# VH-VL binders against Arf guanine nucleotide exchange factor sec74 (sec74): the designs that were tried, part 31

Target 1, 130 residues: Arf guanine nucleotide exchange factor sec74 (sec74), of Schizosaccharomyces pombe (q10491r548to677)
Amino acid sequence: KVFKLGILIQNEKVRKDRLLSNREVGVILTSSQLMFFKNVYWISGLLDQLEDFKRSHSFSPCYFSPHLTSLSADYIIPLSDLVAYGDGSRIENELYSFSVKQKNQRTHVFSVTNVDELNDWLVKINFVST
Key: E = the ipSAE of ESMFold2; O = the ipSAE of ESMFold2 at other seeds; V2 = 0.75 times the mean of E and O plus 0.25 times the DockQ between their complexes.

## First folded at step 23 (VH-VL; framework fv_praluzatamab)

Design aa3 (from w6 with heavy chain Q105E; at its last look DockQ between E and O 0.81; V2 from the best seeds 0.00; counts 0 for: pae E 2.8 > 2)
Fold by ESMFold2, look of step 23:
Structure aa3 (fold): chain C 130 residues (1-130), chain A 121 residues (1-121), chain B 112 residues (1-112)
Amino acid sequence: as target 1 above (130 residues)
Amino acid sequence: QITLKESGPTLVKPTQTLTLTCTFSGFSLSRSGVGVGWIRQPPGKALEWLANIYWNDDKHYSPSLKSRLTITKDTSKNQVVLTITNVDPVDTATYYCAKDSYRYEDTFDIWGQGTLVTVSS
Amino acid sequence: DIVMTQSPLSLPVTPGEPASISCRSSQSLLHFNDYNYLYWYLQKPGQSPQLLIYLGSDRASGVPDRFSGSGSGTDFTLKISRVEAEDVGVYYCMQGTHWPYTFGQGTKLEIK
């Protein structure tokens, strides 16, 4: 079960208060894991399907093509292994950052372009994790 | 400039609790991603990581020592405290604190001078 | 725990000659953000460790260009193109990609 999908910005290491680079990553939150995709074109297609579903005002479940079980993520974090938190920090380009602490890996830093999207990610990740 | 300094007892008896304080300046634990770590070095031996604490009170411990370690911070005092319970002569080492960050700077880029702690009867 | 294996453990070097130190990790150090969190530290006699190389290949501020780091994944190398007397000490690699952070056992570089 998918709870949220979208495109995040992975902020690479900042030194002397500058970003070294930005990278878009596709993200799918399921009931058990966060799935990450470096090639965002597939996620963009899923977002388009979701938007079409919302505009149709259908009461039927949304079906994705391709089926979500056929997706091969570049990286997966089980929800049992993570906690996500916002720090309220803002950097150049109007970005809002949050961190994903992982049990066995160095902490990841991601950004979105507005605070409502930041809060929605955090709320949904923390809700599904409990 | 960034500095860190370790303080605590130089001699501790077996079974006692060792408490070490890292006092630092030139950076703050209020900044996202910033932390302080503790590393020790037994005489003539390699460096051994012990624990880290971060700005948001996230903590990590060496698994082999986890039951004996406690790390805490006081952001307003620029201090981090490491406690090691039930010490043993194998805990004799020079103890270092070092600055860490997972966002802005790198891991253990600045170290304290170290403090030698001897555990002996 | 990720085991970091250094070789050699003892490295006597003639001044002016090159030196090379190997560091191998038991698992890949490549983070999802495409960085290898591999660090080289030098501990000169009687001193605290100092950062020499970060992210596998980047020199810390003030480090001479005769020091270079290379490698990715599991195999990493520190090279000194021409050893000087001030380079004496113990060299440690450390990985910061995985918890817990782990150090290599050290390589003692000495003038022979």
Scores: ipSAE 0.421, ipTM 0.804, lowest interface PAE 2.8, mean pLDDT 85
Fold by ESMFold2 at other seeds, look of step 23:
Structure aa3 (fold): chain C 130 residues (1-130), chain A 121 residues (1-121), chain B 112 residues (1-112)
Amino acid sequence: as target 1 above (130 residues)
Amino acid sequence: QITLKESGPTLVKPTQTLTLTCTFSGFSLSRSGVGVGWIRQPPGKALEWLANIYWNDDKHYSPSLKSRLTITKDTSKNQVVLTITNVDPVDTATYYCAKDSYRYEDTFDIWGQGTLVTVSS
Amino acid sequence: DIVMTQSPLSLPVTPGEPASISCRSSQSLLHFNDYNYLYWYLQKPGQSPQLLIYLGSDRASGVPDRFSGSGSGTDFTLKISRVEAEDVGVYYCMQGTHWPYTFGQGTKLEIK
């Protein structure tokens, strides 16, 4: 089951609160893991399909193409191995950042441009994790 | 100007608790992603990482010493404290504190001068 | 724990000549963000360690350009293009990709 999908900014290199290096990553939150994708073209297509489904006001289930189980993630973090931290802090006064602490790995830092989207990611990640 | 300075006893008896304080200036543990770590070096031997603490009180310990280590911070005093319980002669080393951050891609970029602690009867 | 293996452990050099130090990790240091959290430190006699190289290849502030780092994954190299007397000391690599952080055993660089 998918709880959220979208595109995050992965903070790669930060100096004096300025991003010197970053990239977009596709992210899918399932009931058991966060899945990360370096190629974001297919995520955009899934987001478009979801938007089309919302506009249709259909009572039938939303079917995604391709099937989400056929996707090969570039990186996976099991929800049992992570905690997401939100502090609402900003980088460059334009980006809202949060941290994903992973067992046995250096903490990951991600950003979005919308504080409501930040809070939604944090709430959903922490809701499904243990 | 970022500086760190270690303080504590120079001589400790076996079984006692060793308490070391890192006092720093030029940065704050109130900033997201910033932390302080402790590293030790027995005489004539390699560096050994001990523990880290971050702005949000996240802590990491060397697994081999975890049961004996406690790291704490006082953000308002710009201090980090490391305690090592039940010390023995193998804990004789120079102890360093150093600045860390997982948001600024710098790890142990600035070190204190170190303090030598001898554990002997 | 990630084991960091340095080679050589002792490195006698003639001033003005190049030097090279190898550091190998027991697991890949490549993070999902495509950076290797691999650090090189120099400890001069009687001094605290000082950062030379971070992220595998980036020189720290104030470090001369005769120092360079390279490598990715499990194999990393520190090079000194022309060794000077002030370069003597013990060189350590450290990995910061995985907890716990771990250091190599050190490479003692000495003037012949």
Scores: ipSAE 0.490, ipTM 0.831, lowest interface PAE 2.4, mean pLDDT 86
ESMFold2 (binder alone), look of step 23: mean pLDDT 93; pTM 0.952

Design aa4 (from w1 with heavy chain S32T S105Q; at its last look DockQ between E and O 0.79; V2 from the best seeds 0.00; counts 0 for: pae O 4.2 > 2)
Fold by ESMFold2 at other seeds, look of step 23:
Structure aa4 (fold): chain C 130 residues (1-130), chain A 121 residues (1-121), chain B 112 residues (1-112)
Amino acid sequence: as target 1 above (130 residues)
Amino acid sequence: QITLKESGPTLVKPTQTLTLTCTFSGFSLSTTGVGVGWIRQPPGKALEWLANIWYNDDKHYSPSLKSRLTITKDTSKNQVVLTITNVDPVDTATYYCAKDSYRYQDTFDIWGQGTLVTVSS
Amino acid sequence: DIVMTQSPLSLPVTPGEPASISCRSSQSLLHFNDYNYLYWYLQKPGQSPQLLIYLGSDRASGVPDRFSGSGSGTDFTLKISRVEAEDVGVYYCMQGTHWPYTFGQGTKLEIK
């Protein structure tokens, strides 16, 4: 089961509140893990499918391509191994960031464009990981 | 200008508790993603990481020393304290504190001058 | 723990000549964000360590461009294009991708 799907900005290199390099990354939150995808174009297609479904006013459940369950993530973090929290800072005036702390590895930092999206990610990740 | 300075005893007897204070200026542990680490170096030996504490009070300890280490901070005083219990002569080393950041990727970019602690009867 | 192995452990060098130091990790240091959290420090005689290289290849502020870092995954190299007398000291690599942070055993660079 998918709880949230989106495109985040991964801060690849940051110095003193200034992004030196960043990359878009596709993220899928499931009941057991965060899945990360460096190729975001098909994730963008899933988001487009969701938007098309919303505009159609369909009463039927939203179906994604069957490809979703066979997706090969570039990186996976089991929810049992992580905690997510708000970073409390902005990078470039339109970005909000949060951190994903993993037990045995350096903290991952991600950014979104508004605080509501930030809070939605945090609430859902922490809800599913409890 | 960022500076760190270690302070504490220079001579400690075996079985005692060693308490080291890192006092720093030019940055704050209220800043997201910032931390302070402790590293030691026995005379003539390699560097050994001991512990880190972060702005949000997260802590990491060297697994081999975890049972003897405690790291704490006082953000308002710009201080980090490392406590090592039950010291013995193998704990003789120069102890450094250094600035860390998980977000700005230049880990241990500024070090204190170090303080030599000798553990001897 | 990630073991960091440096070679050589002792490196006598003629001034003006190049030097190269190898650092190998027991596991990949490549983070999901495609950076290797691999650091090089120089400890000059009687001094605290100083950061030379971060993220495998980026020079720290004030470090001369005769120092360069390269490599990815498990194999990393620090090069000094022309060794100067002030480059004498012990060079350490350190990995910051995995907890706990671990240092190499050091490479002592000396003028012959």
Scores: ipSAE 0.298, ipTM 0.776, lowest interface PAE 4.2, mean pLDDT 84
Fold by ESMFold2, look of step 23:
Structure aa4 (fold): chain C 130 residues (1-130), chain A 121 residues (1-121), chain B 112 residues (1-112)
Amino acid sequence: as target 1 above (130 residues)
Amino acid sequence: QITLKESGPTLVKPTQTLTLTCTFSGFSLSTTGVGVGWIRQPPGKALEWLANIWYNDDKHYSPSLKSRLTITKDTSKNQVVLTITNVDPVDTATYYCAKDSYRYQDTFDIWGQGTLVTVSS
Amino acid sequence: DIVMTQSPLSLPVTPGEPASISCRSSQSLLHFNDYNYLYWYLQKPGQSPQLLIYLGSDRASGVPDRFSGSGSGTDFTLKISRVEAEDVGVYYCMQGTHWPYTFGQGTKLEIK
């Protein structure tokens, strides 16, 4: 069951709040985990399905073809092991960042170019995590 | 220039509570992704990480010492405080505070000078 | 907890010759972002530790280019191409990928 998917910018190196190194990653929020895809070709077949899900404005699960069990994530963070939060930070005044704190791992930092998308990620992650 | 300095008692009796203060300058705990950690080193032994506190008041503790440790901060004073309860002679060590950042990807890039705390039996 | 194992624990060296210190972790230090959060510190006699290497291979500010770090996953190496008298001290590796942060036992570099 998918609650949100999209493409995030994963911050690799930040110096003096300037993003020196980054990459795009595909991200899927399910009922139990965040799933990360370094190669975004897995997302190409889901774009129309995502748009239909967004138009519904539903917190109900989105059913995808192919089903989630056929996808192979590069990295998975269980929702039981994470807290996501906005920290008010901007990178180069164009990127909105948020942090994903893991129980046993170093904190990840991600960015998006749109504040509404940032807030939507945080709201949905927090909704599913509770 | 970034500096950190540890302060507190140099002699503490067993069972007492040890309170150490890290006072720093040249950076702020209001800065996203910045933190301060505490590390100790018993005489002649290896470094041991104790605790971290972050800009947003998130905290991490050494699992073996978690029940005895408390870390707090005062951002306006540029201070971090570590408290260790029920001390024992094995807690005799030099205690360091150091700057951390998960956003700039360097950890403990600047250390204080350290303060030796002796727990007498 | 991730165990960090250094070898050798004692490293006598002749000035001008190379030195190599190994650090092995009980679990992979490779973060999802493809960085290893592996750090090298030097504690000179009577001093606080100082950062030499971060992210496995990046030199900290002011660190001479004769210091280099390499490795990925579980096996890491610090090399000093030509040891100088000022390099004497104890070298520690530390991992920062997983909580809790853990240090190696230290490698004492000494001039013979």
Scores: ipSAE 0.356, ipTM 0.794, lowest interface PAE 3.4, mean pLDDT 86
ESMFold2 (binder alone), look of step 23: mean pLDDT 94; pTM 0.958

Design aa5 (from w6 with light chain G96A; at its last fold request DockQ between E and O 0.82; V2 from the best seeds 0.00; counts 0 for: pae E 2.2 > 2)
Fold by ESMFold2 at other seeds, fold request of step 26:
Structure aa5 (fold): chain C 130 residues (1-130), chain A 121 residues (1-121), chain B 112 residues (1-112)
Amino acid sequence: as target 1 above (130 residues)
Amino acid sequence: QITLKESGPTLVKPTQTLTLTCTFSGFSLSRSGVGVGWIRQPPGKALEWLANIYWNDDKHYSPSLKSRLTITKDTSKNQVVLTITNVDPVDTATYYCAKDSYRYQDTFDIWGQGTLVTVSS
Amino acid sequence: DIVMTQSPLSLPVTPGEPASISCRSSQSLLHFNDYNYLYWYLQKPGQSPQLLIYLGSDRASGVPDRFSGSGSGTDFTLKISRVEAEDVGVYYCMQATHWPYTFGQGTKLEIK
């Protein structure tokens, strides 16, 4: 079961609140884990399904038909091992950042261009991980 | 100009509690992604990480010392305090505090001068 | 805990000659964001440590160009292209990819 998916900006190097190095990563939130993809070409069709789901104005988790066994994530964080949080900060006054704290690992930092999308990620990750 | 300074006792008896204060200026723990860490160095030995505390009160401790360490902060006073309970002669070391700009990946970019603490009967 | 092993432990050098210090970690320091959280510090005699290199290869502010860091994963190197008298001291590598942070045992660079 998929609760959210999208493309995030992964912050690699930040200096004086400027994003000096970054990459796009595909992210899929399931009932048990966050899955990360450096090659995002497989997500385009799923993103189209997400837009169709938003038009339905559903308040329930989005149910997608991704073939998870056909997807090869580059990195996986079990929801039992993580906490996601935002700190209200902006990068270059255009990007909103949030953190994914992983047990015993240095924190992962991601950015989006829309504060509503930021809050939606945080709410859904923390809801599913409870 | 960023500075940090360690203060506390220079001589402590075994079993006592050692309390060290890091007072800093030129930066604030109100800024997202900023923290302070404690590192010690026994005479003639390598550096050993002890604990970190961040702006959001997130804390990390050396696993081998966690039961004896407590780290706290006072953002308005620009202070971080490390407490080590039940000290032993093996805790004799120079203790440093250092700035950790976690957000900017500048871990321990500025250090205090250090304070030597001797644990002896 | 990640063990950081430095080599050599003692490094006598002639002024003007190059020097190289190795640091090996017991586990990969490569984060998913493709950076290695590997740091090099210099502790000059009687002084506090000072940051030389962060993220494996980036020079800290005010650090001369003769210092360079390289490596990825488990093997890292600090190079000094031309050693000067003010470079004497003990060099430490440290990793911050994993908790707890851990230091290498130090490499003492001396003028011979």
Scores: ipSAE 0.594, ipTM 0.846, lowest interface PAE 1.6, mean pLDDT 87
Fold by ESMFold2, look of step 23:
Structure aa5 (fold): chain C 130 residues (1-130), chain A 121 residues (1-121), chain B 112 residues (1-112)
Amino acid sequence: as target 1 above (130 residues)
Amino acid sequence: QITLKESGPTLVKPTQTLTLTCTFSGFSLSRSGVGVGWIRQPPGKALEWLANIYWNDDKHYSPSLKSRLTITKDTSKNQVVLTITNVDPVDTATYYCAKDSYRYQDTFDIWGQGTLVTVSS
Amino acid sequence: DIVMTQSPLSLPVTPGEPASISCRSSQSLLHFNDYNYLYWYLQKPGQSPQLLIYLGSDRASGVPDRFSGSGSGTDFTLKISRVEAEDVGVYYCMQATHWPYTFGQGTKLEIK
């Protein structure tokens, strides 16, 4: 049920297109929700496991340690409650930003350093939210 | 220098439609994350938020007034328009427009002068 | 809707003395990004509101350093270290973490 997993930069404070405060946030996109993790250590390890599995070219199932159900999200947005969109904005000419609008909540702003990764997030969120 | 100015009628009769225009300069609604909001203040009373519109035409309305409010923009003219239908004497207030930019966390950092609208039979 | 409650509603003060205004929200204003979208505005007599404090504690450009904001979650405070005559007016807190945006009822600061 996992469609994408990764680490995003969360924009905390921006002045004159300069990112003055930010943090990394682990993100898991499932069939029904977007899950956020403030402690990215486990997500980084999961990404490393996935990359190691891809390098092995194994047809066997990839098993994660720890199992995904053992991870407790710090924040969850149901896909029924969100709209994600890119706005073409750049921060310090190296960061690509996009927005996640949540019903009744102030919009979340995230950044990545790779435009292809930005587009992949948006395509996958839009795909599973319909 | 950023400025906003409200314009519209000063006297309106009950049941009529009130149309207010916010004309601004020094910023554009073509910029990502930029918007304009409307706030009103009945004489001697607190500020009350009415509606916001953003660069990408995203809109938010006060739930208690939502059925009577319409907010629109014309980016090329640097204008935002608020319409309130079926006005009542309770709608008598000074109406302000103000700049909002959620990308910079600047919410209502610059306000217009305000325009007093009186609703009276 | 988030209810914003200010205290006191009327604040007579002697020039040169400190002042403190409380603002309490009916729900936490802490966004997932760990910022509180809590704003303070001053409306001087006969004028439109002006921004004093954004994000709970950050002073807006041109605002004297005698103004400071603090708090997190549901309880917020605006302090003026030494009140001056030009500080008279009505102070409003506003939250922008949740839609709809909501204002407090205002605190009228007057010189005794």
Scores: ipSAE 0.578, ipTM 0.849, lowest interface PAE 1.8, mean pLDDT 87
ESMFold2 (binder alone), look of step 23: mean pLDDT 93; pTM 0.954
ESMFold2 at other seeds, look of step 23: ipSAE 0.573; ipTM 0.849
ESMFold2, look of step 24: ipSAE 0.442; ipTM 0.819
ESMFold2 (binder alone), look of step 24: mean pLDDT 93; pTM 0.955
ESMFold2 at other seeds, look of step 24: ipSAE 0.560; ipTM 0.848
ESMFold2, look of step 25: ipSAE 0.537; ipTM 0.838
ESMFold2 (binder alone), look of step 25: mean pLDDT 93; pTM 0.955
ESMFold2 at other seeds, look of step 25: ipSAE 0.363; ipTM 0.789
ESMFold2, fold request of step 26: ipSAE 0.011, 0.499, 0.517; ipTM 0.633, 0.835, 0.843
ESMFold2 (binder alone), fold request of step 26: mean pLDDT 92, 93, 93; pTM 0.950, 0.952, 0.952
ESMFold2 at other seeds, fold request of step 26: ipSAE 0.470, 0.492; ipTM 0.833, 0.835

Design aa6 (from w1 with heavy chain H60E S105Q; at its last look DockQ between E and O 0.68; V2 from the best seeds 0.00; counts 0 for: pae O 2.2 > 2)
Fold by ESMFold2, look of step 23:
Structure aa6 (fold): chain C 130 residues (1-130), chain A 121 residues (1-121), chain B 112 residues (1-112)
Amino acid sequence: as target 1 above (130 residues)
Amino acid sequence: QITLKESGPTLVKPTQTLTLTCTFSGFSLSTSGVGVGWIRQPPGKALEWLANIWYNDDKEYSPSLKSRLTITKDTSKNQVVLTITNVDPVDTATYYCAKDSYRYQDTFDIWGQGTLVTVSS
Amino acid sequence: DIVMTQSPLSLPVTPGEPASISCRSSQSLLHFNDYNYLYWYLQKPGQSPQLLIYLGSDRASGVPDRFSGSGSGTDFTLKISRVEAEDVGVYYCMQGTHWPYTFGQGTKLEIK
């Protein structure tokens, strides 16, 4: 089961709150894991499908093409191994950042372009992790 | 200008508790993703990481020493304290504190001058 | 724990000549963000360590451009294009991708 999907900015190099190097990554939150995808082209298609489904007001479950179980993630973090949190920090006064601490690994830092998206990621990750 | 300085006893006896204080200036532990780590170096030997504490009070300990280590901070005083219990002559080393950041990717970019602690009967 | 192995352990050099130090890790240091959290430090005689290189290849502020770092995954190299007398000391690599942080055993660079 998918709780959220979207695109995050992965912070690669930050100096004096300027984002010097970054990449976009596709992210799927399931009931047990975060899945990360370096090629974001297909996730835009999934987002379009989700929007079309929401506008259709269908009483049937939303079906994705391709099926989510057939996707090959570039990286996976089990929810049992992570803690996600935000501390109100900003980058270049435009981006909202949050941290994903993974067991035994250096902390991952991501950014999004608006605070509502940030809060939605954190709420959903924390909900599923408990 | 960022500086760190270690302070504490220079001579301790086996079984005692060693308490070291890192006092720093030029940065704050209120800053997102910033931390302070402790590293030691026995005379003539390599560097060994001991512990880290982060701005949000998250802590990391060397697994081999975790049962003897405690790290704490006082953000308002710009201080970090490391305690090592039940010391032994093998704990004789120069102890350093250093600045860390996972937000800015420059781990241990500034070090204190170090303090030599000798554990001897 | 990740073992960091440096080679050589002792490196006598003639001033003006190049130097190269190898650092190998027991497992990959490549983070998902495609950076290797591999650091190089110089400890000059009687001094604290100082950061030379972070993220495998980025020079720290104030470090001369005769120092360069390269490598990825498990194999990393620090090069000094022209050794100067002030470069003497012990060079350490450190990995920061995985907990606990671990250092190499050091490479002592001396003038012949």
Scores: ipSAE 0.611, ipTM 0.858, lowest interface PAE 1.6, mean pLDDT 88
Fold by ESMFold2 at other seeds, look of step 23:
Structure aa6 (fold): chain C 130 residues (1-130), chain A 121 residues (1-121), chain B 112 residues (1-112)
Amino acid sequence: as target 1 above (130 residues)
Amino acid sequence: QITLKESGPTLVKPTQTLTLTCTFSGFSLSTSGVGVGWIRQPPGKALEWLANIWYNDDKEYSPSLKSRLTITKDTSKNQVVLTITNVDPVDTATYYCAKDSYRYQDTFDIWGQGTLVTVSS
Amino acid sequence: DIVMTQSPLSLPVTPGEPASISCRSSQSLLHFNDYNYLYWYLQKPGQSPQLLIYLGSDRASGVPDRFSGSGSGTDFTLKISRVEAEDVGVYYCMQGTHWPYTFGQGTKLEIK
């Protein structure tokens, strides 16, 4: 059900002559949705659980505590309403960004500091959106 | 210096297809998050957004006009083309192209001078 | 479509006095990233529109500080602290949070 979770940087420029205005946002990719969380603290706990699962038995389901159905996202984009793509181009040399175009909404821009993480997000979003 | 300029016919007859070209310099549609939009203004009336095209060929159309609009680009020529089919006198307006960006928070920060198109028999 | 309603539609002013223009949207313009994509443009007589304010409150490059924008969500205001003769024209608000982009009807600022 969960295909990826992590912390993204939400990058936006305020003006042409200013540095990017940004914040961290927690993100969970499920089979049907991208879920966004302004409070990233609990995402770090889920990331630790996922790491423990990866070191353990393969072929077992990954169970999270707290259960994902008990979490209240601050914002949700159904996968049917979005397209994600990498743009390669960036304002800063140390950031790798991708865009999430949402139906009827202004495009969201997110960044990570690792190109492999960028590509993993894109691959997984595109995989589950088919 | 960023500039945009609209070109096309000034007089068009009803039912014809109107083709407008935006030629720009000082920026490129290869830049991430950059786009060009078209806005029109009938004489004495408010501004009306028509369409946008982005660096990655993504497009947005005004829903009320979508069936009549086509927007395309040629990045190497720094051109964007808007086509409006089956025009009638209500399409008489000054047509503007303007620069857009969803990464720099400024929308329509630079406009062309506009071109008046009159639709009349 | 998001309806943008400006008030007043006609604004006669005496030079040197303040002016205020209201813009209300039919839905919140607050994006998940906490920005309001609300823009103010001035179209001087016979000219193309020019950007004055973006993100509700930020002045575009070269715009005098007598222009200020405020508001969030659905209610936005453009203020001119001391109107000058060069400020005459039609002021438009526009929202860019939702597709399609939509403009207000315009506010014509004239000298009395």
Scores: ipSAE 0.494, ipTM 0.823, lowest interface PAE 2.2, mean pLDDT 85
ESMFold2 (binder alone), look of step 23: mean pLDDT 93; pTM 0.950

